VH-VL binders against Cytochrome c oxidase assembly factor 8 (COA8). Designs and how they scored, part 124

Target 1, 167 residues: Cytochrome c oxidase assembly factor 8 (COA8), of Homo sapiens (Human) (q96il0)
Amino acid sequence: APERGAERRDTAPSGVSRFCPPRKSCHDWIGPPDKYSNLRPVHFYIPENESPLEQKLRKLRQETQEWNQQFWANQNLTFSKEKEEFIHSRLKTKGLGLRTESGQKATLNAEEMADFYKEFLSKNFQKHMYYNRDWYKRNFAITFFMGKVALERIWNKLKQKQKKRSN

## First folded at step 13 (VH-VL)

Design oc31 (from ob11 with light chain H31D; framework fv_pabinafusp)
Fold by ESMFold2-Fast, scan of step 13:
Structure oc31 (fold): chain C 167 residues (1-167), chain A 124 residues (1-124), chain B 112 residues (1-112)
Amino acid sequence: as target 1 above (167 residues)
Amino acid sequence: EVQLVQSGAEVKKPGESLKISCKGSGYRFTEYWIGWVRQMPGKGLEWMGDIYPDDSDTTYSEKFKVQVTISADKSISTAYLQWSSLKASDTAMYYCARQGWHYDESGPFGFDYWGQGTLVTVSS
Amino acid sequence: DIVMTQTPLSLSVTPGQPASISCRSSQSLLDSDEKTYLHWYLQKPGQSPQLLIYKVSNRFSGVPDRFSGSGSGTDFTLKISRVEAEDVGVYYCSQSEHFPYTFGQGTKVEIK
């Protein structure tokens, strides 16, 4: 055995390690930021004695994470595309080339970029409003089921204690 | 992966004190009873007692309640078995084991995962 | 204390043949929850005990289907349909219905 508790290292051909939580962990594990969404994924611990209610909570949290990851990956992609299009359009309007004399991408000053940020926020107002609504709705559901799971765990402890007292 | 790891073998003289350990990993340590089982050389299994780590509630076999103390430190997921004064008759293999439980059961069942054992030898 | 009596205490089996171990408790192991708290453990040579069967007939995770438990009240049986070399060791029945928890004397199973 090369390392105690070690598992085969899953590394992509490009040298990127696959996300993998610690082997003996009994808690949720937080990974590195996703390159598209820039959000840190959570790998959920699955207890061997997971109740249906605990499973329901875990699946709800996993589904919410996936929804959140997809939303921000798409938003970041849209932002990058529209930013580049805005810069190109503005430079063309000024009669400037798309590249500097040094070969770098030409850019606008902070004052000019403020126009883009205002336009982007205005254009995406409805989308962000619906995201916030769904985000709070999902977190309310998660909090509700977290409460139910907490009560279930208290009941299970009492049940085990009562069974032993009856002996 | 559920695992219980016990402290190493001990060689002691009669009258000495001893405390051996059992560390749980891969599960919620506070939610399962941990029991201790003695096996004298070439003999069968004897249940000594158990502890619920969340509140250190204990149960003992009458035979062992005056011989040993069972305790736990939930902050480091470790249970302990302790003697204040060892006797030659304490020479045995000591196992810790988790008492299995399931959400749809009325109480715990059998010992589902066991430590590797700690051999205690007491001789003059 | 509940006395657990196993028969036979030693058993030699040809590979592929069946084996049967009996366990008798001095009192009923039936609980008020209508479950019977009788369990079977295997201790392989040089190893810790391992759970095979819990509450009479339930196979523990990873235990091959060739192992089966049956019984009620005070009389219980562990059956191995086809004994393999890896099944050698000492088998213990145990009760967790009454304090103190008790084990049978053990049945040593060996290959001819």
Scores: ipSAE 0.501, ipTM 0.752, lowest interface PAE 2.0, mean pLDDT 86

Design oc32 (from ob11 with light chain H31Y; framework fv_pabinafusp)
Fold by ESMFold2-Fast, scan of step 13:
Structure oc32 (fold): chain C 167 residues (1-167), chain A 124 residues (1-124), chain B 112 residues (1-112)
Amino acid sequence: as target 1 above (167 residues)
Amino acid sequence: EVQLVQSGAEVKKPGESLKISCKGSGYRFTEYWIGWVRQMPGKGLEWMGDIYPDDSDTTYSEKFKVQVTISADKSISTAYLQWSSLKASDTAMYYCARQGWHYDESGPFGFDYWGQGTLVTVSS
Amino acid sequence: DIVMTQTPLSLSVTPGQPASISCRSSQSLLYSDEKTYLHWYLQKPGQSPQLLIYKVSNRFSGVPDRFSGSGSGTDFTLKISRVEAEDVGVYYCSQSEHFPYTFGQGTKVEIK
């Protein structure tokens, strides 16, 4: 199946290694959608004078992005694989071949596919609940550190200007 | 990565107005003071003044306060030095320079990056 | 205004030999934060000035360890342990302790 081929190619897709931020960029850069997760990666700008707090925020955002990419890549591959297995199993049960008389891939009707979607969602309900919980926890932490970085920048500007005025 | 690029050489007559520019790139332009330094032919360096681009707050050397105006447009990361009426004595090389600063320092610690300079020649 | 005085005004040095430049300020450059705002710049022929040393002894990024700064209060020294051809130019000391910021008159370093 194409899905198994996609899994093998995941280790060395040539196009993925060519994602590069624009040279001399002073801002974060957004890349093309990942083949497996279908999410766009963000490459973070590293300031010349990055503070430890700014570095901590950037690392947290990078880690969250990697976690999110990995979750959806695995979920999409699992969905595709189980969908193909379900279709093949149902066609075998009906005594039908994997291809139609016209040579096209045999499909199930909407009512039969509804059984798969219901089963898949029920099976993965807890997994998606844990994902949502962790997603919100991570975004709360990111928002908190964004606030701390903003406050640090205000303080640094004031500190720099006060020193210069008294000088 | 950090660069300051200045406008090209100017040849002017006494009494003419002039505005020269300094464009910053490769850093957060609004977070660093930009200074202007004059160097007359064959002479040393003279600090003229500086500007904080985020709010256009300026500091001038008393010698230059009435001779020039310093301004900035943060939307295009550019600082300016302007004369309303040039004199032959304004003939000089003009440098813009970024005042170095770091999060763990108490304030600016000197001019860490400099533009290439703009030569202004004022003659009849 | 704080007056910065450099000595000597010119140096002619054989490649590989050491060089030393002195800078004296008319008043102390020690600020209330216990830092001394004395910096050294190099202007190579036909080029913009570049920062060598900031706050007396801190080498700026990319500056070779041949360059060192020392001093306190009003007396400061820039030393080049082994002068190379690329080190020719005019050296300036500068203070940013008090407005207006001021520069020394410059020391020209040449290779024989």
Scores: ipSAE 0.280, ipTM 0.681, lowest interface PAE 3.7, mean pLDDT 85

Design oc34 (from ob11 with light chain E34Y; framework fv_pabinafusp)
Fold by ESMFold2-Fast, scan of step 13:
Formats: C-alpha cells, sequence, structure tokens
Structure oc34 (fold): chain C 167 residues (1-167), chain A 124 residues (1-124), chain B 112 residues (1-112)
C-alpha cells in the first residue's frame, strides 16, 4: 500500500479476520503485533447488557488504541525510510555499493549511525512531546472511567441483592 | 451468545449422593443469579432456589432448603445442585436458568436463559 | 405460597387464528418499585422453557411481536395474535414478587 497515500483511518479491515476473539469469549483478546506499529491490537468484548458508561469507556479505549496505532505506524515508517535514505547517501559519498561482497545489505558503523539517530530524535522532539502529553491525558481519562465503571458494577450488585431481600 | 450447559442424565438408587452442574458462557457469570427449577415427569415447574456466583449468596424455597445444596465455582463459571441422599421422589428434570437483569432495573426479572436440563432418575 | 391459576389448561388453535391465556395470582404481584413481577414462559415439546414476556408486557429479546402481555394486580393475559406451528407447547405464567417464586400449572397449546 502507498506510504503517504495510506494515512488511513486505523480501523479494522473488511473481510474475514483470523485475529478475532475466540467464540463465546467474555474477555478482551490481545492479537499479534501489527507489522507497522509493532503494537498488539486489543479486540474488545461487548457485553450483552452494556451500560452507557461501559460503552463510553470501551469507545475511549478503542479511540486511544486507534490513535496510538496510527501514530507509531507513521513514526516507524518515517524512521525506516529516513534511515535507509541516510545509509544510501553516506555509502554513495564513500564510493561504496549498497551490498557487501557477501551479498548482504551494506551498513554504516555504530559511530556513523549515531549521527542519524541524534538528528532524527531532535527533528521529531516536538512530535514525541505532544504524543506523550496526549498519551497521559488519554490514560488518565481511561483510568477515571474504569473507576466509574467499577463503582457502577458494585452498585448494580447491591441493587440485585436489595431486590431479593425486599422481595 | 449466552449459553448454559448442564451435565448429563443420571440414574441413581435411593440413598446415593449426587451433584449436577450448570456451566455458563457468553456473559459475565459472576454478575447474574443462577436459579434451579425442578419439573417432575408430566408436571409443571417448581423453583428450588438460586445463587449469586460472585459471593455464593443463596436463596432457597423452604420446600427444598433441607433436600438440596446449591453452590458455585466462579473460577470455572459453574453452578451446582447437590443431594446428600436421594429419594425416589427426586426423579425429575432439573433446569438451571439465569435471572435476567439490566442496568436500568432495580433487580433481576424472570429467567431469561435456560440450560438444556439434567434428567435425574432415582429407582431401586 | 402464591398460587398461580391458568385458564384454559388446554387450547387447540387453527393456524393463523388468535389465542388467549389467562393467569390469576392469589395475591397482588405489584412491588414497592411500582413494577409487577409477572412473567410468561413457553416450553416447546422436548425443550427447555424460554422467556417470552417479563414484567407483564415486555417482550424478551427475539420474541415475535405477535406475542403480547397485559394485566395488573392479580389478573393477567397472554395473547398470540396469529398462532403459528412453532408456537405449539406449554405456556407458563410465573411470579417473582414473593418467595418462593411460583409457576402456573401450564396451558398446552396445540394446532388443530
Amino acid sequence: as target 1 above (167 residues)
Amino acid sequence: EVQLVQSGAEVKKPGESLKISCKGSGYRFTEYWIGWVRQMPGKGLEWMGDIYPDDSDTTYSEKFKVQVTISADKSISTAYLQWSSLKASDTAMYYCARQGWHYDESGPFGFDYWGQGTLVTVSS
Amino acid sequence: DIVMTQTPLSLSVTPGQPASISCRSSQSLLHSDYKTYLHWYLQKPGQSPQLLIYKVSNRFSGVPDRFSGSGSGTDFTLKISRVEAEDVGVYYCSQSEHFPYTFGQGTKVEIK
């Protein structure tokens, strides 16, 4: 798929997925790492009696996962592309081919690669700073609503038992 | 999909002990009361009692309080009905059923999902 | 114990015709939450009971709209507007307001 044209919404692909939760599962399922983001997707269990509060929590977690997945997929693709361009440029400057005599991919030594890593990190500093800020905000919101859902479940248990007692 | 699966048919002699099971799947087992209902051959339905699996709190019909014990193991999403000493009069079909509830309700309403039943035959 | 009385005990219906089953309780089924805990179940031949109507008039998930419940206090009615072959079985009313929970004797519905 084209890299820049593929700034797609990070939603589940159409068609049959082998990464679905097991049949009759009552729990969230964690899949294998995504090729581009290296993050494991979570497929959320939707209870048959989902409250509005539970739905809000689930949507926050799903939206956070989608946001996180897209960020790292784009970051990893950008890193890989710029790294490869840097290596090719430096090898060309040194008058070297892209492959070694043994046919393996030619690489730069750790000292030469340090320049690339430092420049990449400094270039992307603001982007990573904003990512960290948003990551913490999202996780605080999720934790808050997890607490609210836990209290709601305790309250529902009390209601069920109160009905039995009053009956 | 909400499902309750019960153990297989039993043929016993009077005085023997028995424990039958009801395994829930497709929902949060600890959040719903599980009831037991008896149906004697050719007769109607009788509520025996129920259990809340999260804390094993039980409610019994006075008629069945001495005759049976209801228990649950939430780690395997299974409820149990047991007799220490069976009588010929215990011959019946035994159903487990989940008591439905909704977050907008003050408590459970009716039995919304039922197991397939366990036939218990007690004869000499 | 609360006695639940169903009438009739048996009913033969021509397909497509309506059917009506009555249920009377020996005491009011109205709870302090102003809800009435009267439910209707269907047991098809060789099968487990299934919930049709809960708290007088609420259809359970997947139950066709041809089934309706009504009533208050001690007198309740289950109506099937257009009986189909799949509706054959024994119908039970039940109360969950008083302990022990009790069921009616059952009404057998058959196709003519």
Scores: ipSAE 0.507, ipTM 0.779, lowest interface PAE 1.9, mean pLDDT 86

Design oc35 (from ob11 with light chain H98D; framework fv_pabinafusp)
Fold by ESMFold2-Fast, scan of step 13:
Structure oc35 (fold): chain C 167 residues (1-167), chain A 124 residues (1-124), chain B 112 residues (1-112)
Amino acid sequence: as target 1 above (167 residues)
Amino acid sequence: EVQLVQSGAEVKKPGESLKISCKGSGYRFTEYWIGWVRQMPGKGLEWMGDIYPDDSDTTYSEKFKVQVTISADKSISTAYLQWSSLKASDTAMYYCARQGWHYDESGPFGFDYWGQGTLVTVSS
Amino acid sequence: DIVMTQTPLSLSVTPGQPASISCRSSQSLLHSDEKTYLHWYLQKPGQSPQLLIYKVSNRFSGVPDRFSGSGSGTDFTLKISRVEAEDVGVYYCSQSEDFPYTFGQGTKVEIK
């Protein structure tokens, strides 16, 4: 069923955006890409009959999303800032202005930009390695709890059917 | 918000077939029994039967077992009540209702949310 | 079939006064899980039934504290401590202990 409708977007105190799905949604809702992280935020559906195990899974997924959103928002801002500083510095060294004679932003060739990318990756190698480690750990935990929730749902179905059958 | 929305009123002649619907929203449709309840004009409530949408498991009141068929299509969160041949005595309001359940309970505990009802009039 | 019998069949109540409705089942509604599957519904004029109380005494979401249920075995009571205009309608007790699920004949509550 389409969940696109009245969506409300707000910027969170941590610098990440938030959004609200349509009120009658019974599924997780995926919003538009965040301005800063470029990741689509997920609003998690809370059923009226949410078990403690389901709540634990949901909170783990929410915490992982917030962690991931903040990481990429900060990384993208840092990348953009350092890229502009690098371009400005190299243009100044060449005796060129920030704009061409036609009024467009002056750019560097691919070979010069390769130096920036190499330096940026090298500088951030450990940061990205720790991010990947934590990302895999978080997804393993989420997968584990998803399995537990699936088993709980099978058990609940059996309980409902047993009580329903009078015999 | 949990909601059950039923199909519109029907006017039929004896011998005709009919299928009415009940669409659930705002909850996990496959995890709750959906029941059908008849209310004849000016009379009380009669349970007809119910269905578990995940596997279409049904239970029927013996009185209604031959009269109607209950089915569901979980892909569109809809339950159905069907007659192969209507009788004038089938004139009534028909309600669908969800059977409430909680994770720490042993089973369903009554009809917690109800559709608005479908009025079926059978006359010649 | 379990037969549900309500008394009285009709009540006329002055606003702000209490009201009580009795329900008697032909068999015990106590299940082996030690729960009693007796529920109360209200049908307001021109509306669908709505759940008031489930399993004898549990108020459903949004149901005011003025509604209370009590009883055990085969004898049950629904009480309204102070009847308000929006409480008019037909009240039904129901059992879901055994098949077929059955309802009482209903009690009509009106304001004087």
Scores: ipSAE 0.458, ipTM 0.755, lowest interface PAE 2.2, mean pLDDT 86

Design oc36 (from ob11 with light chain H98Q; framework fv_pabinafusp)
Fold by ESMFold2-Fast, scan of step 13:
Structure oc36 (fold): chain C 167 residues (1-167), chain A 124 residues (1-124), chain B 112 residues (1-112)
Amino acid sequence: as target 1 above (167 residues)
Amino acid sequence: EVQLVQSGAEVKKPGESLKISCKGSGYRFTEYWIGWVRQMPGKGLEWMGDIYPDDSDTTYSEKFKVQVTISADKSISTAYLQWSSLKASDTAMYYCARQGWHYDESGPFGFDYWGQGTLVTVSS
Amino acid sequence: DIVMTQTPLSLSVTPGQPASISCRSSQSLLHSDEKTYLHWYLQKPGQSPQLLIYKVSNRFSGVPDRFSGSGSGTDFTLKISRVEAEDVGVYYCSQSEQFPYTFGQGTKVEIK
C-alpha cells in the first residue's frame, strides 16, 4: 500500500505542511500533495554513512525542493486571489449577485474562465521564464552531482572488495 | 535506524533442511557486507562467512564452507543462511551482523550492528 | 588461523572501580593499509553482541567514554575507567585482518 504520512505542526513559521516519513525508512519518502503548492514533498533519507559529496547532493535537492514549493505556493495563492477578483468583476458587469438564491457562491462557465487563464498566463510570462531558467539550472547541477555520487559508490564498492581480497 | 531482524527460533531433526533469514533496514543494504556468526550453547563466537548483497559475492570460513550456504536477495534486503542436511552439532544461536564501513576507509572494519539471533535446535 | 587469547577469563569488579582486559593475537593485526584490525565486542546476558571499539581505539557510536582501547601489533587492552551495572556481560576481542575472522574466548565481567 502507498505510504501516507501524518501532518504535524512545525515550530518555525512556514506556509508548507510538514509530514513525518515512515519509521525505518532507507529510501526517500514521497508525501501527499502540499495544501498550498499542490506538489508532493520528498523527505530525504540521510544514510548512516553519508559522504560529504552525498550530503552536498542531498542539501542541493532539499534547497531546490523548498525553492520549488515556495514558488508554487505563492503562485497558487496569487492565482486564487486573481481568479476570485475576476469572477467578482464579471458577475458585477453582468448585473449578477455574488451568491445564488440558495446561498451558494456564484461562478462563471468554462468558456468565461478561459479568458482569465489566458490573461493570467500572459501576465506571468516573464515570472515563469525566470522560474524555468532557475529550475533548469538547479536540475543540471543535481544531475551532475548525482553522476559524481554514482561514481563514488562504484569506487567504494571496489575498495571494500579489494580490502576483503587482501585478507 | 539501522536494524537487522532475524527469523524466529527453529526446532529440527537431523537430516532436515533449514533456511534462516536476516532482513536489513535503515541503511543501503547492498553497500555493506553481511556476516554470519555461530555461538554454540555456553561457548564463544565463531565467524562462518560473509556476503556482499549487491552481487552475492561470498567469503566462507573453511570450517563452514561445506556445511552451509550463504545467499542474499537484495530486492527485499534479506540475507540467508541455509543447511541442506542438519546435524545435532549444528545446535546453536546464529547471528547475522553488518560489517562496518565508512566512506573514508579502504574497507570493512568489524561488525557494527547485529541481529537479535536465531536459535536453532537439532535433536532426534 | 590467528588465535586470540584473552586474560582474565572472568573478572568481578566493585561498582565504580576500573577494569582491564588483555587480548593477544598469535600474529600482527597490522594491515598494509596501516590500520590494525582489532575490535572489542560486549555481549550482555540474553542479548546479541554489540560493537564497543573498532580498529584498536575507536569508540563506536553511543559507547560511553569510560571505555577505551589501546595496543599495537599483537598486544591489546580494553579499559573501563568506572564499571557500572550495565557493563556486566562477556567481552570479546576479535581480529578481521586475516581469514577466518577469529574471536577471543571471552572475558565475563560481573559486579561484586
Scores: ipSAE 0.529, ipTM 0.791, lowest interface PAE 1.7, mean pLDDT 87

Design oc37 (from ob11 with heavy chain D104E; framework fv_pabinafusp)
Fold by ESMFold2-Fast, scan of step 13:
Structure oc37 (fold): chain C 167 residues (1-167), chain A 124 residues (1-124), chain B 112 residues (1-112)
Amino acid sequence: as target 1 above (167 residues)
Amino acid sequence: EVQLVQSGAEVKKPGESLKISCKGSGYRFTEYWIGWVRQMPGKGLEWMGDIYPDDSDTTYSEKFKVQVTISADKSISTAYLQWSSLKASDTAMYYCARQGWHYEESGPFGFDYWGQGTLVTVSS
Amino acid sequence: DIVMTQTPLSLSVTPGQPASISCRSSQSLLHSDEKTYLHWYLQKPGQSPQLLIYKVSNRFSGVPDRFSGSGSGTDFTLKISRVEAEDVGVYYCSQSEHFPYTFGQGTKVEIK
């Protein structure tokens, strides 16, 4: 029989976003964008009678989400830090302060910022290439196990109905 | 959490039709048989029949096969028990219950979760 | 139809003492999958039935370990090692091996 354990808490794996799925949910739910990664977390529904194969698929999806969240949180943080350092450096070279007379952050024009974006993309090219390769590998694995789970569910339905017909 | 919620009590006259409902929540409704069990006042339990919501396949107790119709609407996770013409002898508490099933089991292992019951009173 | 016979029909137990309920089926409940489809339910006063034990000896989720089931073929027993006030109600054995599914007549358990 399915184990009736402690009820699942309404928390994201990341622990950053507060998002509560509806009561009595039997579906995965998508939360608001994470502050750092800007990606929407998925809160996975755990069936009371989850098979080992279903658990393997769910854990693979959860691990892929955590990996993806961590990658983009780190990239966004690095981007923001380097962007601010670039702006500061360029403003200092021009003999300008970091704030305008009104107290707003001083900014560079679009032409100057284009230099930063080009440099950042070039610097991170290999990192993004490896990210994409790993992303595809992970999604191929997920698709494969999704297929296995679908076949298992069909077989389980047949077993349920066969036992009933044998009565 | 798994829950089955049934429609409210009914008071009817002999010859009237009736349809009562059982709504499942907190689990994949289409993957479990839903059974109906009658309990006459002060008496024990009688299995009436069940339905597999994914394809509406039904199994009936021979005693109840002519008396009632069991159906389901999987789009709203609801099973139904229906009478075309009620008799005074239909006065009873009617329970819906989910037949438990697990990957490790070869088939259903009994009614693991039950609705709260629907009292049907038929009197002239 | 398979007839399920329970004994006793009523049982009065001092709190903390053991209780035993027997169930006999008119035919064997053993399936070709080598499982026996005999289950035990408890109906507390004013409540719906609840599953206690399935397939002879398996405790359902959340059921205290003071409940145990045993038996084979046509003779089955439900034992409560130490009866508590919350255990009051009517106990039913049931079979799901043969069509139609049938229940025993029930055993009422009360506290002295």
Scores: ipSAE 0.510, ipTM 0.771, lowest interface PAE 1.8, mean pLDDT 86

Design oc38 (from ob11 with heavy chain E105D; framework fv_pabinafusp)
Fold by ESMFold2-Fast, scan of step 13:
Structure oc38 (fold): chain C 167 residues (1-167), chain A 124 residues (1-124), chain B 112 residues (1-112)
Amino acid sequence: as target 1 above (167 residues)
Amino acid sequence: EVQLVQSGAEVKKPGESLKISCKGSGYRFTEYWIGWVRQMPGKGLEWMGDIYPDDSDTTYSEKFKVQVTISADKSISTAYLQWSSLKASDTAMYYCARQGWHYDDSGPFGFDYWGQGTLVTVSS
Amino acid sequence: DIVMTQTPLSLSVTPGQPASISCRSSQSLLHSDEKTYLHWYLQKPGQSPQLLIYKVSNRFSGVPDRFSGSGSGTDFTLKISRVEAEDVGVYYCSQSEHFPYTFGQGTKVEIK
């Protein structure tokens, strides 16, 4: 369930702002970075009389957020695991232990790690390309529905006032 | 969730000015008409007028048009009802209420949420 | 102005028995959108009015199924299938088809 009813701050994080009263909120709440994806989750405000179109937009944004968070959580986990395996393999080849004499994890220099980064990027090239494609598709859909919601709000305002005055 | 909270009771003398408030929360305040309804002691309900907060467009009952001014400040989600000069006959309970909007029904309907009321007593 | 006339003006009902309130408008409340702008409100003692039924027959959120509305044109009825103690108060019909919006004079419902 979205976190609603929280006080809205008047500062605009991440270059995006929505116009709402600075008290009990009529807009979204941004949380701390997720442990695994390192992305900040958005808890969406649900208006009392949310239209079906507004609901579709909100669900699309929520699903896109979940997809994005899961993608990066899995990617970060895979990167960390493969990085650790690569370091262990190289240290074993050099006859070195997995930890320094001080008990810290042994590391490779930048030149040695360049091989891993190059291989990781090459191995994941198609995965990242499909991610970018889906990211653009999702953003296009979100933008399209945001436009429809904006038009619906203008239309509803006109209808509300026309019915009121026609009485 | 949806709430309309009105200012407290007022005791005034004839000729004094008064402005009472109605603060909306839990919904998009600018997208709903806010109406004012008077209830004289022991009597029924009378619609006074309403306001669309997004552009402060107002509609008044002819009976009340000269007696009161309805206004709103959308930056603080608050609607107002104001008298320049109170009369003893203004003694009443005043309610604010939101005019509902139902997307499935394609339009407005009756007053769906009401404030708790502001009792105004005018006596010498 | 549209005159809303309610009958009866008062009702005493034994708990669990049905109650019926009639409302008549001086002019048709049918809008060109084919909807009728007739609503029912309940004001419990010492409380604000609350919406029960909007546009003749639609129950508002949280309103028990024992409340129902019917009617067309100028004649409308609010029915309570089984009156409970919490239903005591004054019931108002209201129209929002014509300006000014008007209310009936109210029907007081009491428990015997």
Scores: ipSAE 0.043, ipTM 0.593, lowest interface PAE 5.8, mean pLDDT 83

Design oc39 (from ob11 with heavy chain G107D; framework fv_pabinafusp)
Fold by ESMFold2-Fast, scan of step 13:
Order: sequence, then C-alpha cells, then structure tokens
Structure oc39 (fold): chain C 167 residues (1-167), chain A 124 residues (1-124), chain B 112 residues (1-112)
Amino acid sequence: as target 1 above (167 residues)
Amino acid sequence: EVQLVQSGAEVKKPGESLKISCKGSGYRFTEYWIGWVRQMPGKGLEWMGDIYPDDSDTTYSEKFKVQVTISADKSISTAYLQWSSLKASDTAMYYCARQGWHYDESDPFGFDYWGQGTLVTVSS
Amino acid sequence: DIVMTQTPLSLSVTPGQPASISCRSSQSLLHSDEKTYLHWYLQKPGQSPQLLIYKVSNRFSGVPDRFSGSGSGTDFTLKISRVEAEDVGVYYCSQSEHFPYTFGQGTKVEIK
C-alpha cells in the first residue's frame, strides 16, 4: 500500500492548470494560462522556517487565487453557454437552421449579437460589481498582511543581532 | 533543499592572497548568519567569524580578526573568506555554515547546514 | 572565553551497544530567555560536520531518535542508544551563548 505521507504533497489549487516548478526554487512560480479561466496560476514557495503570520499570508494568497480562478472559469463557461443559447434561439425564431448549406455553424451578424452582449453585461453587472468589491477587499487584506510580514522580518533580524551580541 | 556550495581546493605559496566562496541556495540567504569554521589537519573545529548577508554586519573571533576578512554579496547569495597574505599556518579545511534560527525565538541556535569545505594548502 | 571539555576523547563501541559522551562548559550556558545554547555536531570521516542536537535536547531534522541530548548548567551528555556503523566519526559539543563561539576537542567514536 502507498505511504500516507507521500500522498500529502502540496499541489496547485483545485481548478488551476497543473505545472511543476524547479525543486530548489526559493521564489514563486507562474504557470501557463488555465484552460478555463485564462489566468496564470502561481505556485507559492514555502520557506522551511515559515512563521504562522507568513503561513496566513500564503494561505490567503492561495485562497484568493483559487477564488479568482473559479470565478472566471464559471463566468467564461456561462458566457459561452448563454451565447450559444441566444444564437440558436434567434436562428429558430427566424426559421433558419443551425447549419449553413456548406455545413458550417450558422451565426448572427454583429448588429444582432449586440443585443446579447448588452443583455449579458446588464444581467451580470451586479455579479461583477460584487466580484470587484471582494477582489479589492482580498487585495487590501493581502497588502496589509504583506506589511505585517515585512515588519516581522525586520524584528526577527533585530532579535538575531541582539542575541549574537549578548553575553 | 538548503545547500551551501563552496569553491574548490586551493594550493598557494606564503605571501599570496586568496578569496574563497560559499554560495547559498534553497533558502532566504539574507535572513541567516553565515559563519566560517577552520579545521587544521587532524585537529578540531575553530569558529572564525560570522556575517549577516542583508547588511554585511560581521563578528570575528579575536584570534582571526586581523588575519582574515569576511564579506558577502547578497545579489548572488555568496559569502567570502579572504586573506591578504597567506602563511603556512593557514593550511586547513575551511567550512562555511548557516546559523539556524526559528521564528518563535529568532535567536541563532547553532550551525544547521554546512558547506562541503574548501581545502587550503599553503606551502613553499 | 568559554572552554568546552569533552570526555572521553576516544570511544570504541560494539554495534548495537549504547555510547555516551560528556561535555562540560567553564561557565553556565543558560541564556536570559531560559534556553541553553549547547549543540552537538557529528563529523563523519571525510565529510563536513552536521548538526545532531541543538539547545541541549532538540534533535535536528532527519536525525534518528537513537540520538538524545540532556544536561543543564555546565554538564551535558549526548547518548546514542544503539550505535550503528553510520554513527562512526568525531562528535563535537559547542556553545553559542558567549562570543566567541567555541567547540569541544572532539570525541572519536569507532566500531570495535
């Protein structure tokens, strides 16, 4: 049977593209754009001497990335689905088939698609507004904790130097 | 993986200058003191001094203060040990080592990772 | 300077048997934070020293549980519950309480 410890490795957040950073890296790594969200995932470096505050910041950043990936993957899927439904509905209303005589997918012209884009943006305005508010709240929190981590690192430096000079 | 890699063995004549290196990887180089330890052939360990790479703050053992210079270049994660004029009595293995600390204490607690050593032979 | 004195200087042990090394400091190694800054290192033949135990009794990452440290004030002991072939080498105690940092003379552990 497989060892339980071997199955507890850190991985990229669920919903993001899989990628493998170099083993000895002490920096974050950026992967290719995710298939569904079209956003680049970040694999976060975990230092051996990670403080609880540093861990809290890292987890907040990881959670924010997962939230962001999930939001845009769902939004893109919803857009594509509703776009196809709109096109099929309008073609049916006009008595047109879903395929042209050449076998290509039947499409609407730009003027006709303008109705869909307007309705989609209007329908999703509140959702995007709430996304933007949560995005700003998350980034404010991340910036705040980044500041706290920076101060903690300064204090750790001072404490190390004080200990070395003590008798 | 935390690793310290030192420069290769050196064979020098008395009076020559020498600078050996210690490159850190796999950790935040600027957050840890790096020490230098001498081991004369068939003898024990002697602490020479330490450097904090973030600001190049140094501490020296009184015995070594005038004999050597310790420096660091944080842009390439490398610490150095330098002699202006070597003596036959400088023949020894020289180790660099990282001084460990933990966020709960932030106090150095000993040398947790060591380089492979640089053998310096000074003979006429 | 704090002087570190190890006994014995040499020890031959049968595989699987216990071994004990003593270290005595010329002054107390207790810091104001109530921690004692005494550490143990092992140097295997032809290799760099490696940290075994820090602050008297804490095993460093990857160090087998057959190694244990104890002591207080000026008297400290490193114990190996059952010596293996890979444990051969020179053991050093060291203090980082007082500048300059100092090491003991070393104890050579060999297999009979």
Scores: ipSAE 0.484, ipTM 0.754, lowest interface PAE 2.0, mean pLDDT 85

